# VH-VL binders against q9nrl2r1430to1533, part 32

Target 1, 104 residues: q9nrl2r1430to1533
Amino acid sequence: GGVHELSAFEQLVVELVRHDDSWPFLKLVSKIQVPDYYDIIKKPIALNIIREKVNKCEYKLASEFIDDIELMFSNCFEYNPRNTSEAKAGTRLQAFFHIQAQKL

## First folded at step 19 (VH-VL)

Design dd18
Fold by ESMFold2, fold request of step 20:
Structure dd18 (fold): chain C 104 residues (1-104), chain A 124 residues (1-124), chain B 107 residues (1-107)
Amino acid sequence: as target 1 above (104 residues)
Amino acid sequence: EVQLVQSGAEVKKPGESLKISCKGSGYTFEDHWIGWVRQMPGKGLEWMGMIYPGDSDTWYSPSFQGQVTISADKSISTAYLQWSSLKASDTAMYFCARQTFDYKSGYLEYFDYWGQGTLVTVSS
Amino acid sequence: EIVMTQSPATLSVSPGERATLSCRASQSVSSYLAWFQQKPGQAPRLLIYDASTRATGIPARFSGSGSGTEFTLTISSLQPEDFAVYYCQQYDDWPYTFGQGTKVDIK
């Protein structure tokens, strides 16, 4: 979208990064530390990549931005069983995202 | 425009401490790994380690584990390489480099921007 | 750790000629292979990543090929500015490692 929409995306990413439960999502999962991750997750994404795309004005529609954020959470839940710290953090951050996105 | 600007050349004696810096600009500093590479006089390149400034995740090459400290202060967009006690064998050129993503062609990661280098000379 | 071996150590090549540089990994690195150029007193410059993808702004005369354990950098028509040392680097596994370099020199 326009300048206001991109600024809103930027602000939302900042809020997500600042959240205590952002730690699984700050950067791409390491294939060295988690060797099978990329066998399971075929469309990897993380907050640093989403912020880069916002900064480069890659999102043409708000739905594209929202889709990347939701993909990030979907990947987390696909790879991690519900009882893991990663999945629990994802659930809490996703809830926070939905609240913050409504304020846009 | 992405830039990495390193601190100036250093002339030190064995046993002294040293902290050199790499300041990034023109991008979101905390979102990219910064690595350090050593080049001894007349020799090739060696990875020393890297840090993700966003969460301070730090990796060292085995040859450098316990020999140097890599750190970052994301509030001033600066990464550091530090020795507590220099040796003559630490005489080298030291480069910092930024990792990036090619998220359009399968999220490939590589080091695309390099600092100008910091020459450290350790002699008695 | 993965050892990268470059050959030859030095290439003497006339301007306008083709230069072919080899890089071999001690184990498969898939396509996680980069090539760098370094001139005296300068930082390394990224030429190729993902074994064959040219970095932004790199002339078409530079091409990379290979996968697994064997990789090649080709300079199809050597220009005066191409006389430098060339390094391959794997980024498949930590620690990332460089080859020892191939110096491309004027014949």
Scores: ipSAE 0.804, ipTM 0.918, lowest interface PAE 0.7, mean pLDDT 92
Fold by ESMFold2, fold request of step 20:
Structure dd18 (fold): chain C 104 residues (1-104), chain A 124 residues (1-124), chain B 107 residues (1-107)
Amino acid sequence: as target 1 above (104 residues)
Amino acid sequence: EVQLVQSGAEVKKPGESLKISCKGSGYTFEDHWIGWVRQMPGKGLEWMGMIYPGDSDTWYSPSFQGQVTISADKSISTAYLQWSSLKASDTAMYFCARQTFDYKSGYLEYFDYWGQGTLVTVSS
Amino acid sequence: EIVMTQSPATLSVSPGERATLSCRASQSVSSYLAWFQQKPGQAPRLLIYDASTRATGIPARFSGSGSGTEFTLTISSLQPEDFAVYYCQQYDDWPYTFGQGTKVDIK
């Protein structure tokens, strides 16, 4: 998109990173600490990668940005059972994202 | 343009403390691992450890665990390598390096940019 | 700790010739292998990651191949600026480890 959309994407990523429930999403899951993660999750994504793509203007449409954020949450729910700390954090951060995304 | 600028050469005596720095610019510093590599005179390269400045997640090679401290101050985009008590065997070149990812052909993590190196000389 | 073994220790090659450098891992590292070039007094320079993917700005004469435990760096037509020490490095498991290097020297 346009300059206003890119600024809004950057602001939204900053707010997501700042949120207390961002901790499972700041960086890619370590294949060393979680050896089976990449057997299950084939399209990994994290907030650091999303921020780099925003900074490099690699999102052409707002839908592409939203798709990466939703992929991030989808991966969390696919790998983690719903009663885990990771899944609970994902649920809360996703709810926050939906509220903030209305500003886009 | 991504750059890693390291602090200048150091000449120290055994038993002294030292903190050397690696300042990153041209990217979001807190979003990339910074690692430290030792190269002893005339020798190869050894990973010492790495830190993710965004959450301070820190990993040490077993040979360096308890021997050095790796830290970062993301507010000034700087990573540090510290010794509490230098030994003559710490004489080496020390490099910092940034880890990144290739999100265009998969999510591959590798070290792409390196600092120029900091020569540390410890002599009695 | 995964041991990376490079051969030969020194490779004497004339400009325009092909150089072939070998790297062996003590256990499978899949494709998590990088190649670096280092000249005296300089930092390492990334050439190849993921065993065969050329890093940004690296000339096409550099190519990597292999997977698992055996890897090769090929320089198809050596230029004067290619005389350096080359290191392989695995990043499959922590700690990440380098080979001991292959010096490519002018014949």
Scores: ipSAE 0.802, ipTM 0.919, lowest interface PAE 0.7, mean pLDDT 92
Fold by OpenDDE, look of step 23:
Structure dd18 (fold): chain C 104 residues (1-104), chain A 124 residues (1-124), chain B 107 residues (1-107)
Amino acid sequence: as target 1 above (104 residues)
Amino acid sequence: EVQLVQSGAEVKKPGESLKISCKGSGYTFEDHWIGWVRQMPGKGLEWMGMIYPGDSDTWYSPSFQGQVTISADKSISTAYLQWSSLKASDTAMYFCARQTFDYKSGYLEYFDYWGQGTLVTVSS
Amino acid sequence: EIVMTQSPATLSVSPGERATLSCRASQSVSSYLAWFQQKPGQAPRLLIYDASTRATGIPARFSGSGSGTEFTLTISSLQPEDFAVYYCQQYDDWPYTFGQGTKVDIK
């Protein structure tokens, strides 16, 4: 049910945030530090925003939650070359997510 | 309800150290930037810096770089502003403020909630 | 840093009258401009963000306009509780910077 799903989303976000490879995803990229980021990424998202949406019960379906997480990774891979620390972290975190998401 | 509650007024002498605090509640503390703003007596507002408690990413205004230390303890939802050696010129009101994000309106980020302020008086 | 300049320094207005406050940026800040109200002994209160969006709970008599380098805060009909100091603040670039403030007092 909805309550159980919400709890599952909350727990998964906590696990993602605590993961060693979460550092590129904790907060939105700063346009001050990365001036061209928002010229390239049109749907920015981060774990803090996703957690906020979870807390506000904005995800009615698991697919909506998963879509936002996948968007987060997609943005990372779109902006960062494969050999960057960000992309490597994202690859590992996404793999972790995919395993955990099977429990949803 | 989102609240920022700051530590009480301080009366100090030049050369003393000081650490004031700002405790957030009613939201996920580690997910929002916390900023510090100085207001000297009868003067305007000055951004000092800000910290993201989730990863301790910290930005200082050039004028305050090396003059103060901003830190946070996300386990107790508290941000700190500290001096190693106070000067008389540090006499001021200090505010903390939370940055919010509006992901429904272009992901705008602005500072919406403020602490009540901490008065710091430094005199011989 | 981006310098924010407010004018006038002091604005004397009678209750019920319109108040117009100006804020200029030394370079474009796009729409990343906020207005704050501060009363003596109180913390600043957010009035407007993104140049023209009223914060939650802010009366409709407050409105913000402008983009780039020129911004305006308008109080359509000044109420007794509106006499205060008003600050503009850019958050387009670091360090964030405030204007020096406009004091709105009673004529």
Scores: ipSAE 0.885, ipTM 0.948, lowest interface PAE 0.5, mean pLDDT 95
Fold by OpenDDE, fold request of step 24:
Structure dd18 (fold): chain C 104 residues (1-104), chain A 124 residues (1-124), chain B 107 residues (1-107)
Amino acid sequence: as target 1 above (104 residues)
Amino acid sequence: EVQLVQSGAEVKKPGESLKISCKGSGYTFEDHWIGWVRQMPGKGLEWMGMIYPGDSDTWYSPSFQGQVTISADKSISTAYLQWSSLKASDTAMYFCARQTFDYKSGYLEYFDYWGQGTLVTVSS
Amino acid sequence: EIVMTQSPATLSVSPGERATLSCRASQSVSSYLAWFQQKPGQAPRLLIYDASTRATGIPARFSGSGSGTEFTLTISSLQPEDFAVYYCQQYDDWPYTFGQGTKVDIK
């Protein structure tokens, strides 16, 4: 609630969401569509959750924010083989993130 | 404050088309599923489908697949439910609802906020 | 689809009394079970999610229990504003499905 100036975290999340390769990361993987996902991935996370945490000011340090983003990519690479569209998108998005994160 | 505000009551005839709306506010609209629920007069609740505005991923209940179209415009935080040709049996109250997530308690997803409902009456 | 069955269809209780509502699933839904309250002319209101967690702002007199296929909603001391229809809903599998509802009316 309320109008707030966009922080660096907020801006970076917006940029990640708007990126063409964000589609595997916008929301949590559906356990209905992927029944074994949560047997493998124990700390699921997605951009919508990260944005919620930003909105609630739950990140006190840039390192905490970065850790969640890296976890998101780590989960993707753990579950998806390298030759999948998801993994390829993740690789590109992560590279973009690493460049943008230098501003934090 | 999270709110879902639906469009007003509709009175239609069989064969007419209809598009009703659900506007969300007080949260990031594109980050939460919006569901539609039908309640026929004096009856229970039925899930029709849901849409994720962030990518337009859309799920339909089998009973409603091909019977209605669910869409969203995230630029104006609005979800839609539409019929191409109404039937008398479409007379009902229609609710939209937001699905939230509890990332602190196992990432559970549940529908926490509801629109006030849109009454659709279809009769000759 | 998973069929949710509620009992009884109607429950008549006096103010201040305990109300116990049952919900059964045709197959296990783990703890992906919610309870809703609906009053005439109003939208459903979320009471319980994850079978036993009260939603924000819900009075302590409402409690949910159970897992798998058997669930219970308990109102420890019925208040005048609690007379309504109550629905259980599973969100373990698509399509999500509601029970047919239990009407709690005044005895």
Scores: ipSAE 0.896, ipTM 0.950, lowest interface PAE 0.5, mean pLDDT 95
Fold by ESMFold2, fold request of step 24:
Structure dd18 (fold): chain C 104 residues (1-104), chain A 124 residues (1-124), chain B 107 residues (1-107)
Amino acid sequence: as target 1 above (104 residues)
Amino acid sequence: EVQLVQSGAEVKKPGESLKISCKGSGYTFEDHWIGWVRQMPGKGLEWMGMIYPGDSDTWYSPSFQGQVTISADKSISTAYLQWSSLKASDTAMYFCARQTFDYKSGYLEYFDYWGQGTLVTVSS
Amino acid sequence: EIVMTQSPATLSVSPGERATLSCRASQSVSSYLAWFQQKPGQAPRLLIYDASTRATGIPARFSGSGSGTEFTLTISSLQPEDFAVYYCQQYDDWPYTFGQGTKVDIK
């Protein structure tokens, strides 16, 4: 993408980070606090990494950006049972993302 | 270009308080851990702790737990190291360092950029 | 806490020659091992992370190897600017810990 598309990706990441339910997604899960996480999740990602990739122009297509955001949610639901605070936050943030992604 | 600029040298007496700073620029400050490292005169390097400015998640090395306070103000891209009551044994050089990640393969996290250091001298 | 032990404490080497620095961990740290260079009055500079990956802008004469508990930094063809103290650091488990350093001196 162009300058407007990259700016839109940045703005969407800002809105996701600002959302009350962003807390499980701000940074990578700690291998020290959650030792088995990386035995289960093989393609880890978080909002800080996605923002870095936007800032470095690593996304060439909007679909690549969307795929990373969806991977982030998919990892959350794979690792966390549906009744957990993490999974509930993920459900709400994903719904918000789908609304905001209409602007891409 | 990533830069970490620390506050200037300090000369203090035992019992005084002190807050030193580390200002980051050239990157998204809130998205990277900032750690603090002590180097006593003529000695090696010791990790003191680190903070994630995005959510204030803070970790201390056991030797420094309760001895210092690590904090950050992401609105001004600045991390802090504080003492409520300095001791002569706090005389040292203090560095801040930024953690980053290599997301191309293993999502490796490591410290890549360092501040210039802040010399703190505590003497009667 | 994981203890990192470096050897030798001081290494005397002539410019243009090879230096080999050793680092041993008290337990496996896998490949979560970094090497730093520190010159007098300066901040540490990252040389190597992930045991063997050179950081951006680090000359090819610096190479790292090893895994688990035994690690080596090799400096081929030492340059005048390479006389410094070198630290290994593990980042496998908190707290992260440094070795005590190896000073590389002019012979």
Scores: ipSAE 0.835, ipTM 0.929, lowest interface PAE 0.6, mean pLDDT 93

Design dd18
Fold by ESMFold2, fold request of step 20:
Structure dd18 (fold): chain C 104 residues (1-104), chain A 124 residues (1-124), chain B 107 residues (1-107)
Amino acid sequence: as target 1 above (104 residues)
Amino acid sequence: EVQLVQSGAEVKKPGESLKISCKGSGYTFEDHWIGWVRQMPGKGLEWMGMIYPGDSDTWYSPSFQGQVTISADKSISTAYLQWSSLKASDTAMYFCARQTFDYKSGYLEYFDYWGQGTLVTVSS
Amino acid sequence: EIVMTQSPATLSVSPGERATLSCRASQSVSSYLAWFQQKPGQAPRLLIYDASTRATGIPARFSGSGSGTEFTLTISSLQPEDFAVYYCQQYDDWPYTFGQGTKVDIK
């Protein structure tokens, strides 16, 4: 959207990156460390890519931004069993995101 | 717009310490891997290691593990390569490079921008 | 680690002609293959990534092909500014490794 929405997207990404549970989402999962990840996840996304898209003004609608953030969490839950540290971090960060996104 | 600027050439003696730098600008520094590449005189290119400044995740090539330290200070958009005790065999050109991704066509990752190089000469 | 072998070591070509450079990997690297150009006194410049995708601003005369273990860089009409050393580099597995280089020289 407009200038206010882009500034809000940028601020939200900063807050997500700073959150203690951001560690699984900062960058793309390594195919070297996790060889089967990209056999299962076909639309990979991470906070660094989302921030670059915000900085390049590639989101036309707030829904597009929200869709990428939710895709990030959906990928986490699709790949990781619910009892893993990654899935637990995703649950907590997603809850934080929903609270912060209400302020948009 | 993206630019990597390295610190200047160094002339050192064996046993001395050294820390060289690579400052990134024109992008979000913490969001991209920075790698270091050595080129010995008249030789090809060798990856030494890389760091993700956002979380300090650091990978070393086996032949450089324990031989150098790679670090970053994201508050000043700078990556470092350092030796605690230089050897004559460390005489080389050292490049930093930024990894990026092509999220428009399959989220492909590759090294796209390179620093100008830092010549390190170690001789008695 | 994955050994990248380039051939020939030196390729002598006249301006305006086609140059073909080969790169072989010691094991499959799928399409995780890049080509770099390096001129004397300069940093490497990315030409090709993902085996065949030209990097931004690279002239159309540069093309890459191959997958698995065998890769080719083609310069379709060699220009005076193309005389340089060319490196292939795999990024399928860590450590990333370069070939030893092919020097493209004037015939």
Scores: ipSAE 0.807, ipTM 0.922, lowest interface PAE 0.7, mean pLDDT 92
Fold by OpenDDE, fold request of step 20:
Structure dd18 (fold): chain C 104 residues (1-104), chain A 124 residues (1-124), chain B 107 residues (1-107)
Amino acid sequence: as target 1 above (104 residues)
Amino acid sequence: EVQLVQSGAEVKKPGESLKISCKGSGYTFEDHWIGWVRQMPGKGLEWMGMIYPGDSDTWYSPSFQGQVTISADKSISTAYLQWSSLKASDTAMYFCARQTFDYKSGYLEYFDYWGQGTLVTVSS
Amino acid sequence: EIVMTQSPATLSVSPGERATLSCRASQSVSSYLAWFQQKPGQAPRLLIYDASTRATGIPARFSGSGSGTEFTLTISSLQPEDFAVYYCQQYDDWPYTFGQGTKVDIK
């Protein structure tokens, strides 16, 4: 890994953010709007946080970056039933991610 | 370095419309909430609302709901606060502020950087 | 909304002395409490977040303590540049709310 991987992470995050199904993942879930969220999800994460970690070069390995992205999806599927818009969006975005991640 | 730069002072009459701006730099603008705070002359601070530029999610304080409009243009890293019809009671200093997040300490979200303020004077 | 009440309204302190400012919440805000300093003609400056964490660049003489409904900002040895108005602010519930402020002036 190195500078090339960092650039790849940046590009992939941009693509995820721009995806039509990114809306559940752009920012942390508000505890004001969803009072029980943080009683269930103990390791919250979102694309804005992942992007900041990329910008700060906190990912030394592709596996670390991938783990955070997968955690983001895992949280979504843990909290949201399969028939919700959030879960459906997550399913599509995750599929997109898996395709793009092959380039890492 | 993180900076928020607000538009200049405004002198208006009651009934006029107004739109003031707050431009962020030194960080990824669309990834942080921008809040607006009112400070009437000689008074304290009041949260008006906030917007997430990444998806335009917007929250208003009940006292300001329907009184102002908060918007953002992430393409130019700018947030806006606007009135359709100003009142004399809108005379105040208006600050914008950036919310940050501490993902290493429980993902706490707080407002860390502030614009220099925009003075709005409304009088007949 | 959560009401934040600061005391005293005005605190007169001599340079070099300790200043203690209080902030009370009408209901628990956990540790979602920030302290700001504001000088005349300037924007508020973040001093403390998460009730007790000092913001970057803030001198060690500033410290925050408390949780739930009672909070304290302490300035261990007041410097000339510390004379200002101080606000506490909760971000546990919307709308976010400020205390009415404590003015720290010279005795």
Scores: ipSAE 0.895, ipTM 0.949, lowest interface PAE 0.5, mean pLDDT 95
Fold by ESMFold2, fold request of step 24:
Structure dd18 (fold): chain C 104 residues (1-104), chain A 124 residues (1-124), chain B 107 residues (1-107)
Amino acid sequence: as target 1 above (104 residues)
Amino acid sequence: EVQLVQSGAEVKKPGESLKISCKGSGYTFEDHWIGWVRQMPGKGLEWMGMIYPGDSDTWYSPSFQGQVTISADKSISTAYLQWSSLKASDTAMYFCARQTFDYKSGYLEYFDYWGQGTLVTVSS
Amino acid sequence: EIVMTQSPATLSVSPGERATLSCRASQSVSSYLAWFQQKPGQAPRLLIYDASTRATGIPARFSGSGSGTEFTLTISSLQPEDFAVYYCQQYDDWPYTFGQGTKVDIK
């Protein structure tokens, strides 16, 4: 995207990272701490990778940025049962994201 | 563009404290693990530990657990390696290194950029 | 802890010749294997990650192969600037560990 659109992506990632419920999404899940994660999740992604892609201007469309964020939440819900702390955090952060994404 | 700049050489006596630094620039510092590697004189490389500055998640190699403190201050893009009481056996070169991702070919993590090293000499 | 063993300890080769360095792991590390070059007085430089992927800016004469427990770094046409110590490193399990190094001397 354009310079203004990339600034909006950057600001949205900053807001997601600052949110109290960002803790499951800051970095990739450790295969050492969670040995089976990468047997189940084949397209891993996290906020740090998304921010790097924004910084490198790799998103050409807002839809591409939104798709990566939604993939991040989808991975969380695929791996984690509904009542886990991770899934609950994902639900709350996703709701926050949907409100903020309307501004794109 | 990406750079890791370490603090200068140190000459210390046994029992003194020391904190050496590794400042990252040219990237989002809090988004990448920083690891510390020791190289004793004339010897090979040993991983000491690593920290994720974004949440302070910190891992130590077993032989270094309790021997050093690894920390970071993301507000100034700096990681630290600290001793509360140096020993002569701490004499070594210390490197920091940044972990990154190859997300275009799948999930691949590796250490790509290294600091220039900090020589620490501990002698009576 | 995964022990990485390199051979030979030293390798003397003439410029323009092929150098082959071996690295063996005490248990499978899949493809989570990196190679580093270190020249005297310098930081390590990443050559290869994921067993066979060259890092950015690394000349094509450097190639890595292998998986599981046995890995090879090959320098297809050794240049005078390739005098250094080479380390393999696994990053499959914590703590990450290096081999003891192979010193490449120019004959």
Scores: ipSAE 0.809, ipTM 0.923, lowest interface PAE 0.7, mean pLDDT 92
Fold by ESMFold2, look of step 23:
Structure dd18 (fold): chain C 104 residues (1-104), chain A 124 residues (1-124), chain B 107 residues (1-107)
Amino acid sequence: as target 1 above (104 residues)
Amino acid sequence: EVQLVQSGAEVKKPGESLKISCKGSGYTFEDHWIGWVRQMPGKGLEWMGMIYPGDSDTWYSPSFQGQVTISADKSISTAYLQWSSLKASDTAMYFCARQTFDYKSGYLEYFDYWGQGTLVTVSS
Amino acid sequence: EIVMTQSPATLSVSPGERATLSCRASQSVSSYLAWFQQKPGQAPRLLIYDASTRATGIPARFSGSGSGTEFTLTISSLQPEDFAVYYCQQYDDWPYTFGQGTKVDIK
């Protein structure tokens, strides 16, 4: 997209990272700490990768950016049972994201 | 554009403390693991540990656990390696390195950029 | 911890000739294998990751192959600037570990 869209993606990622509930999403899940994760999750993604893609202008449409963020949450809910701290954090951060994404 | 700049060479005596630094620029510092690698004189390379500056998640190789402290200050894009009490056996070259990811592969990580090294000499 | 063993310790090769460096892991590391070049007085430089993927800016004469426990770095036409020590490194399991190095000496 254009300069305004790229700045909006950058700002939104900054807001997501600063949110208290970002901790499960900051970086890729470690295959060493969570050996079965990549048996279950085939399209892994995290905020650091999304920010790198924004910085490299990999997103040509806002929908592509939104799809990666939603994939991040979908992966969390697929791997983590609903009552886990990770899933609860994901629910709260996703709600925050939906509010912020309406500004795009 | 990506650059890791380490603090200058150090000459110390046994028992002294030391904190060396690695400053990153040209990228989002908090989004990449920074590792520390030791190279003793005439020897190969050894991973000491790594830190994710975004949340301070820190991993130590077993032989370095309790021997050094790895830390980062993301507000100034700087990682640190420190000793509370240096030994002569700590004489070595110390490198920092940045991890990145090949996101077209989905989760493939590797270390791509290295600092210039900091020579630490500890002698009586 | 996964032990990485490199051979030969020293390899003497004439400019323009092929150099072949070997790396063996004490257990499978799948394709989580990198190759680094280190010249005297310099930091290591990444050549290859994922066993065979050339890092950005690395000349095509460098190629990597192998998987599991056996890996090879090939320099298809050795240049004078390729005089260095080469290290393999596994990143399949923590701690990440290097091989002891192969010194390539240009004959």
Scores: ipSAE 0.772, ipTM 0.915, lowest interface PAE 1.0, mean pLDDT 92
Fold by OpenDDE, fold request of step 20:
Structure dd18 (fold): chain C 104 residues (1-104), chain A 124 residues (1-124), chain B 107 residues (1-107)
Amino acid sequence: as target 1 above (104 residues)
Amino acid sequence: EVQLVQSGAEVKKPGESLKISCKGSGYTFEDHWIGWVRQMPGKGLEWMGMIYPGDSDTWYSPSFQGQVTISADKSISTAYLQWSSLKASDTAMYFCARQTFDYKSGYLEYFDYWGQGTLVTVSS
Amino acid sequence: EIVMTQSPATLSVSPGERATLSCRASQSVSSYLAWFQQKPGQAPRLLIYDASTRATGIPARFSGSGSGTEFTLTISSLQPEDFAVYYCQQYDDWPYTFGQGTKVDIK
């Protein structure tokens, strides 16, 4: 038990998850639904994993946290063409992230 | 500590509806798939389906598609399995289980924690 | 669906002896294979994932091997608490499927 105060990383992850354009990033891409995904993307990551890392205090620097978020977007843009819903959502969410990251 | 606590044993009659629950704690509930597994008396384990509470993405095993409904309420960290009309053949132990992700070893999604099970008995 | 077949159905072993359990998949499941232990009145307990990685807290006497379609769970020296039913489970494709189980009992 006890009172827990959300860190800046925790708060930002919550804001990202709540964003309307977070749907492509909430969880890892299913290899069952997208059989070739992991042949292309070698460092898969998603918001649930990033939140887990935050919860486990694995980020010692803001740059490490930012790097994982940027990796998440990079993976999206690497796999999804620009005209896809996933890429468009990623573009908007990344813009939001860049604004919020100024608070870190 | 991660825990899954399921609702208590049920004794029902054929034709009745039923909704059993699985409450997760000790982790971020919406970030992990919750699966349901059936075990008929003296028999093996059968995957029924699973749900991702974060977006309610739900998968059913073909044998259970249309036979049950899997849902979740992430606000109370609870997953549900329900029947609209029970049959005697639904008599079984039902387990919920959490799927984890091992980001340190790549894409690995295995079920690491299990509920204690809910016994459902359906008889006339 | 991918059919998982375990053998033997029942394995009688004396305490301290080696137990070898087999699991075969109807098609390749790569290394997406888990082993579970279940005792009467209890939930399944994860022993091995990714075919050969022991779960947290699992004794070293348990080991998993194999890939593709053939897998093996080995208990190097059977302890009294190891008498139970063991299931393999693939998570390479949906629906996920279990083997029918191998019962390890005392000889």
Scores: ipSAE 0.896, ipTM 0.950, lowest interface PAE 0.5, mean pLDDT 95

